# Ledger of designs, part 3: VH-VL binders against Putative glutamine--fructose-6-phosphate aminotransferase [isomerizing]

Target 1, 262 residues: Putative glutamine--fructose-6-phosphate aminotransferase [isomerizing], of Saccharomyces cerevisiae (a2p2r3)
Amino acid sequence: MCGIFGYCNFLIEKTRGEIIDTLIEGLQALEYKEYDSSGISIQGDELESLNIYKQTGKISSLKEEIDLYNLNKNLPFISHCGIAHTRRATHGGLRRANCHPHNSDPSNEFVVVHNGVITNFANLKALLMAKGYVFKSDTDTECIPKLYKHIYDTSIELGYNLDFHVLTNLVLKELEGSYGLLCTSSHFPDEVVAARKGSPLVIGVKGKTDMDVNFVEVEYLDQEEDYLKLNTQTKSSGNVLAAAPVKYNTCLRKSPPFVHNT

## First folded at step 1 (VH-VL)

Design A15 (framework fv_iluzanebart)
Fold by ESMFold2-Fast, scan of step 1:
Structure A15 (fold): chain C 262 residues (1-262), chain A 119 residues (1-119), chain B 107 residues (1-107)
Amino acid sequence: as target 1 above (262 residues)
Amino acid sequence: EVQLVQSGAEVKKPGESLKISCKGSGYSFTSYWIGWVRQMPGKGLEWMGIIYPGDSDTRYSPSFQGQVTISADKSISTAYLQWSSLKASDTAMYFCARDWGYYEGFDYWGQGTLVTVSS
Amino acid sequence: EIVMTQSPATLSVSPGERATLSCRASQSVSSYLAWFQQKPGQAPRLLIYGASTRATGIPARFSGSGSGTEFTLTISSLQPEDFAVYYCQQYNNWPLTFGQGTKVDIK
């Protein structure tokens, strides 16, 4: 089974260390004994940059990996969105490259964690490879952040400035299957998208002060699809948590005759 | 601390075999690719190949396929570069380097092994 | 294979001055480009990956830019320790390929 977790703070200062600890604790709360890889994505040292940390083994292995980077754990963030994932390897090798989060490019312009299956992955990968995208993993998940970047870049070339929820709607219309995902982007700082199709996704709010966060549902053709955008420009203070419960996990599903999910 | 420690300098004659090593420590050795890079005296860097120690998946630059063998022993966290028959043109500094995120770039490098082949 | 071409071969600058190094790919490598610094007798050191992301511990005076086929490494205020050879490397296509290097010398 797989687990996904997101954590955002808005107008409540948190240090990098506190954010990392919250993400790790969230993953530990979702962890089953069979989970064998995990990862997180958080804001880097540069303005609007995103970093990915992921590792095979138990969550303690990820924590040890993060510690090797000697990050400034006291760096404060008044607003921050982080995402996290834990997985059991049932398809594809047990490799760091197959762990989530997955990215669109080495600059981490789009970063995704995902549960479930993308049934048209092979067609999307072929299209993206023809457009010059390089796939580093054996997962179907990797097509998602690369599709985000392709649509984003194409829109910029045509003179459009899409916001994150419109961009996400365009991406989700191309995806087939049953899934749940969280996405962050260096182009859309302080925002996280939570989306699902056929898989449950739970979003919680916690904080000492009153919270009035705007959740924006992105339009879709399939009524079973459901996705949310968190707007950091809302006058709010507190924390927002997003997680897919372990009991609703679909990432271990096998569906012959699908080549990428057998 | 992440560290890659390479074996010492070698002086060999043409036709001799050689196996040099690169030992990783301070990280999960089986979770990162290890690449080998050649630098001929006074020249730039040439990528030779890369191995994933977790499953021994090995990929070579076309220029080095059949010229060298890359291997790893995960029980001792060590990667190897081997020649069956050295040539004078193999004289170079050989570096091993960890690939941080599978093509995310070589983030940690060994100190290098100088190989001198002369008759 | 993708051929990486760096220019100039040698760049002479004074301490405190700006240095600009160019790297060109024979075909698009998107943003999958890294920059390395190598000092005499030492192993290469990763400076920039993803064309523009600084590696951990790399000073802010180093910056990278570009995408596709044209890339630039800029050192905004050259320090004495920055005199070295700089290599660009693409990791978009197999096999991985390096440029021939740009030597940054004291003027």
Scores: ipSAE 0.007, ipTM 0.519, lowest interface PAE 9.7, mean pLDDT 79

Design A16 (framework fv_iluzanebart)
Fold by ESMFold2-Fast, scan of step 1:
Structure A16 (fold): chain C 262 residues (1-262), chain A 119 residues (1-119), chain B 107 residues (1-107)
Amino acid sequence: as target 1 above (262 residues)
Amino acid sequence: EVQLVQSGAEVKKPGESLKISCKGSGYSFTSYWIGWVRQMPGKGLEWMGIIYPGDSDTRYSPSFQGQVTISADKSISTAYLQWSSLKASDTAMYFCARYSDWLRYFDYWGQGTLVTVSS
Amino acid sequence: EIVMTQSPATLSVSPGERATLSCRASQSVSSNLAWFQQKPGQAPRLLIYGASTRATGIPARFSGSGSGTEFTLTISSLQPEDFAVYYCQQYNNWPLTFGQGTKVDIK
């Protein structure tokens, strides 16, 4: 079982401490009583850098991990996108390497939290290992950020300059099975992508004024797939939440359909 | 709505045993620590210890280590504070409070249990 | 253990006045400092955490500042319901420790 939570602030100043607290509180607000591990990804001290913090056990273990880095929690962000995850291990044991978020490489160029099952991950892993990618976990999820990196690097080598939403569309076309995912990237600061297929994902918007969000229809995907691109370059201010809690005995509704950018 | 409801007032003699309770509702009981705080008549607040009900991890203030036992029963969302042998110096108001393991502060408090120990 | 010292022990103010309460830690607690309000016969109520962040539902007239070893709670335009005892608490180091309290009383 896994819970996914994302939080973005746009043109509303939040401190790093407030952002971390919001991500953790979002995970705690999920209706699961027991978690085996948790993790978050937030913006680092450099404008385009991403940091990952994750640990097995209680949320206090994650807090202890974060505290090792002595972060400036008062650092303000006018725009910031963070993602978070809780995991309940069913198979393969409890290991830090199996916790979400998963990354593409040591520089955290792409960072993903995921809920669901990627049924073709073995084939994707074989391809990526042949390209030199080193896998640290036993999860199917780890193939996703590595696939992002492979496609991104190949596009750069071939002279293309892909937008994050186009890159995501290419990644999603290669995935089989079910997913609800959030992805952030150092190459696409101030953007987060949310995508789903067969797994529930809910998006909420809060703001002092109306918020203009870019809900993008992803071309050439199946009818049941939903895609959302958040653009922090709008003049409106607001907060965006995304959550996909998983429960044993609850029925979760399908994510909202595509919405035109207005 | 988050609530912590404590057991009623107790009047005891020195040497007697006592177990008081704190029942949580309106949140995931196993996801938060429960702390116990003592307040002697006319005095300030003293942290006694905390328990994480999900795995019964318990931590005591050095001043209370060996003097009390903190436990929890997650099946009924209840935490306990217990004395094997009360002393007159245990006369106090005892509060339970929810402690966020991320935020590390007490956000919701029980109403308190008054314990009076006299001969 | 970290010793928390509050001053003054008692502060006598009139409604509408500003109250300034101090809390000093015997060693640095970073910003891991909370403020609580306690009225007679009631449980403590969280006001401020992280030295300066107001808890949910706490009026804007309450503000916290400071870091390291020196902290301040300010109540602008004191209201009748604000007469209470105020405690600071550090959560930087085990064991958790409280100050002795500052009583805000009517003049």
Scores: ipSAE 0.000, ipTM 0.430, lowest interface PAE 15.7, mean pLDDT 78

Design B01 (framework fv_becotatug)
Fold by ESMFold2-Fast, scan of step 1:
Structure B01 (fold): chain C 262 residues (1-262), chain A 126 residues (1-126), chain B 107 residues (1-107)
Amino acid sequence: as target 1 above (262 residues)
Amino acid sequence: QVQLQESGPGLVKPSETLSLTCTVSGGSISSYYVHWVRQAPGKGLEWLGVIYYSGSTDYNTPFTSRLTISVDTSKNQFSLKLSSVTAADTAVYYCARGTEYYVASGSGTYVYFDYWGQGTLVTVSS
Amino acid sequence: EIVLTQSPDFQSVTPKEKVTITCRASQSIGSSIHWYQQKPDQSPKLLIKYASQSFSGIPSRFSGSGSGTDFTLTINSLEAEDAATYYCHQSSSLPLTFGQGTKLEIK
């Protein structure tokens, strides 16, 4: 697929309309020949709720879908994390169910956008289906939010209270292949995790002072995979921008908005 | 409730592949991780590797090139294959159930072995 | 890799005596230490998890303590059935490692 994009504001008030516009502008900058779907996830009207909007076709189709909901675009958020995705279908077809973001369950407890290939997806799907998870798409990505939910629920049943970054490490241990992903959760409001393996990921931060965005590339550590946690509770006021291509020659690299990948 | 049982040949020739199976009963294999641990005669415990319920694996560094751990979920069976064996690989081999969770206050992964198989002795001899 | 060093390697003890086994980690591991008992010709058996939490069914005479790099397993009143080799195990990072073992025998 072509690109993932995230945007967070931390202690800098943004309206819902501004947040949506920023996510859409990010996706438009990633637009490439043959892209066929897009989607975003943002906070809903209820506290700590997450909504998903996605549609086949060009980004204009997604804009039309969002407009049908008559959202209060003036609703302010002092802190908010949103994620976005564009996709080019090779397998899985041009169906709304195959568009990103993907969720863990009807309550959107975990929401993921993903670039890359999860090579052990079939095994993960079989195991999760045996645990009662219902898959609605043909994409490998759908196993990721469902795996988050399974590990989260199991940890709660065993008496553990996992931090979002810790939960993400557990999920990443189960994934094989290459990926770049962003995840948000109703259980971890105002947080987004970004993780990668086999692809670059760029994070930008802009402080409350009127300065340019500073970008930081995530580097591989001892493990073959990296993750990055962004949390409004531990960060000073600012904006965060993240992008990760699945391949060096993908559409994100050919038309990136704020990314200088090598 | 959960029981693990190792099985396989008790004698393997040098340079051949050691193959063992761990059969699990009394629980779903998707609810835990299976580790392999060995113990040379009269010596201590040595961790070999783990397979997560997704099929992902982590191996102890000295064994990375020789060790393969796999799972057959339809049979509730885990397999260990260790290639190019030598007399130094003579040991009792155990499979053990682990539950892996991080704790918020620490850096790293936590796992303990609550159920162990009975162990199977493998002798590497010409 | 994290090296675990147990002390003593061997101890001969009198019944009803209080026994303390120590385990030192080469770097801080928080509370990610677990203790196992292995009787001759038997599989290891979990006694204590996360430094101080007793596993189900383990007699109350066994207890654990410590954090960081220094950990102890205590047997408050040793019984004849406690003659075994005891191992500490760290789960803080891969590769998982065990101490060299402490063998207890009854005098």
Scores: ipSAE 0.000, ipTM 0.452, lowest interface PAE 13.6, mean pLDDT 77

Design B02 (framework fv_becotatug)
Fold by ESMFold2-Fast, scan of step 1:
Structure B02 (fold): chain C 262 residues (1-262), chain A 128 residues (1-128), chain B 107 residues (1-107)
Amino acid sequence: as target 1 above (262 residues)
Amino acid sequence: QVQLQESGPGLVKPSETLSLTCTVSGGSISSYYVHWVRQAPGKGLEWLGVIYYSGSTDYNTPFTSRLTISVDTSKNQFSLKLSSVTAADTAVYYCARDSGTEYYIATGSGEVYVFDYWGQGTLVTVSS
Amino acid sequence: EIVLTQSPDFQSVTPKEKVTITCRASQSIGSSIHWYQQKPDQSPKLLIKYASQSFSGIPSRFSGSGSGTDFTLTINSLEAEDAATYYCHQSSSLPLTFGQGTKLEIK
């Protein structure tokens, strides 16, 4: 049904234009003829803010949409995590609101791309709507960033700040089905979380020098779930690539250029 | 002030489905997990499964194909359905609360799966 | 699955005695052991969590210790109201499991 892609640079300066180009090229490598919508999320112009760009049609339609914003493509980032998605309209129909990424709120505090099916999304949506969350799409995916925000806000109200990996562990315990996802947050700049249950997920790393890239793994008592956190806060540098193929499309299962999955 | 109360039939025939309800009062349903535990007459405690506040579940392996735990947030009720019952399913069934989600959020630790409050239990006899 | 073995199965004790109940795990579980008291015809009640942390309202005569595979529940000065069956429970991995229980009777 869909493809997901992420790109992060760590202590290796990249311009906004280079980052966008890398995300788009990643999606093009995963694109199939039947895919009919795409989107990306990158850092905005405000400090630690996140922006979402998404459009129906082919990836070229997304590129045209992004170009209309006249972004400063020369803006440099020493560290940046972006996420991307391409989709075939099935669940929720073909509308811009149903394209990924999905967000938690108008300020994009949490942004998610996802492949697969969340089988308990109706229960999650009902619970979140009772808590005041407004849903804009027909997708199951939209419950994920809203659940992140609900748990995050609850922790803040109790006077505690959660690490992104702890927050993700709590979110994943509430999700049923088969999925692969990437999440970024304005509260956790320079971090991306990647998680899967049942769906394959491939992560690649490219370093300029001999480097340490921190993967923080959270183990569940339930053996069906995997979670990885990429940590840019450590003394390391590099580029990170992630892709999660759908099970009925063998072309999406190919390794990223940096790593072979065999 | 948190209280849990089980309810359901005291007698179920072999091969039928056992259906129990646990009603929680005092506290928000979205703040904790609920477990089901049973105890055969004169025997020890056996964990059946847990439901998280979103409705996600984990079940003990022998019960995966027969057991369904669900929640109705509007009624603050948790339900257990166990299909294809036999005499071996005769037991007192308890629902029990796990406040670990709040503790995990507050401390950043993985302290979950502790049964801090229990219902009074309901005896279910499987007999023809 | 992790198997928990309790000792003793049964003990008849005199008031004011010190009682020790042990629980042994089939593999290391860190401190993820919890102790419950169950009186006849009543539900279990949490006494000690994470090996040594007393639950709210539990009398100070109850204490827990241990780590890894060997754990102990101690009642420093037994009272008549302590006649009950005591269970250990591990939360280290699913499925969650209990010990077989230790029954204490007062002489």
Scores: ipSAE 0.000, ipTM 0.484, lowest interface PAE 10.9, mean pLDDT 78

Design B03 (framework fv_becotatug)
Fold by ESMFold2-Fast, scan of step 1:
Structure B03 (fold): chain C 262 residues (1-262), chain A 126 residues (1-126), chain B 107 residues (1-107)
Amino acid sequence: as target 1 above (262 residues)
Amino acid sequence: QVQLQESGPGLVKPSETLSLTCTVSGGSISSYYVHWVRQAPGKGLEWLGVIYYSGSTDYNTPFTSRLTISVDTSKNQFSLKLSSVTAADTAVYYCARGKTYYVSTSGDTAYIFDYWGQGTLVTVSS
Amino acid sequence: EIVLTQSPDFQSVTPKEKVTITCRASQSIGSSIHWYQQKPDQSPKLLIKYASQSFSGIPSRFSGSGSGTDFTLTINSLEAEDAATYYCHQSSSLPLTFGQGTKLEIK
């Protein structure tokens, strides 16, 4: 019913328009009975900025709204990570504020899409509100990007410089329930984190000469809480992948012999 | 050069429905959200609600049972209907656009009033 | 709902003076505060968005600052045309709310 989708290009130039089209097509391909909202997050016009577009109604309503912005669709990105979501209301109408993606703050320092249930969200929300975070929605999802920001800010105040995967592991330790999520951040440009607990999550990799998606499995699966770090800043010679290598996860494995047919 | 213009009857009888129209010219109405804000004589600004291009709405809680905002994209017009009016509903009613010219990094850009109509005074009296 | 409290309610000011208007939120709103100017018999006009970003065409004498719960609008050298009521507005959560207004009058 609910779906999450992410798309990352890595050392393969894509225009903003192509990226948006890919995210929208990904949402349209997801299996669901009915939907009441959808949204996407992509890089903005300023370096390392993130924008959120979300709307109640059908996916076509979101596409129409996006098309009406003064966006430079020809703006190229050699590396970019976008995330997307569609949701069905269980008990009736949705407010725009309840649509995914959700953000940590007005500057969109952390942006999250999520599927599933965070069973301890009420306790997390109370904690974060006590720390000065303002919640705009009634959804459990909003605690996630705010938790990212709280942990990030606290770590910076204490003198730590956290990698996105380390930050995500700290966030996951606080979350209870069964869920899947994607997170992007202005502090970690060209990276997307995918994490799950209980639900299946699939990551595909497509090289610059490929027409089909190649599924790659990584070794060293020692985590019970699954999470992935995709770093598009990693450069490769020869065959270029649409997504960077994955680490600390159970969802993706790298095959030792891997060659694109040129 | 976006302009918003409110129109509707300046006098409404108690218990009846107040009906206003906001007409947009110079810009594309499909590129923004429209808010309704009112101001009682000598008082401050009060947000009533918003309509998104999709037709979805959000209303301020005190007005949820009485307020309806709608859009006609073919006419570049937004409408506000407020039922069961009383003297307390006497105010200048504004429509306002909720979008900046540049895409902001903030997901809340839709809730900033960058252009306003001139306002229309509605008096509730017999 | 988030309550915004402005100070002062009214101030009579001499031209060229520096004017400071404050807005306090009942809970943290990050930088989601916006400032409007309303002249007599006119609609409000956006001056500052997201606490400190000037809207297009706004004179440089207007500036904003603050974060969390405490926000300030500053007019560094008041001009006669600045006689108006000023409102803060928060966009952090629904319902959207405004401060009660600060009226500036020129001596």
Scores: ipSAE 0.000, ipTM 0.402, lowest interface PAE 15.9, mean pLDDT 75

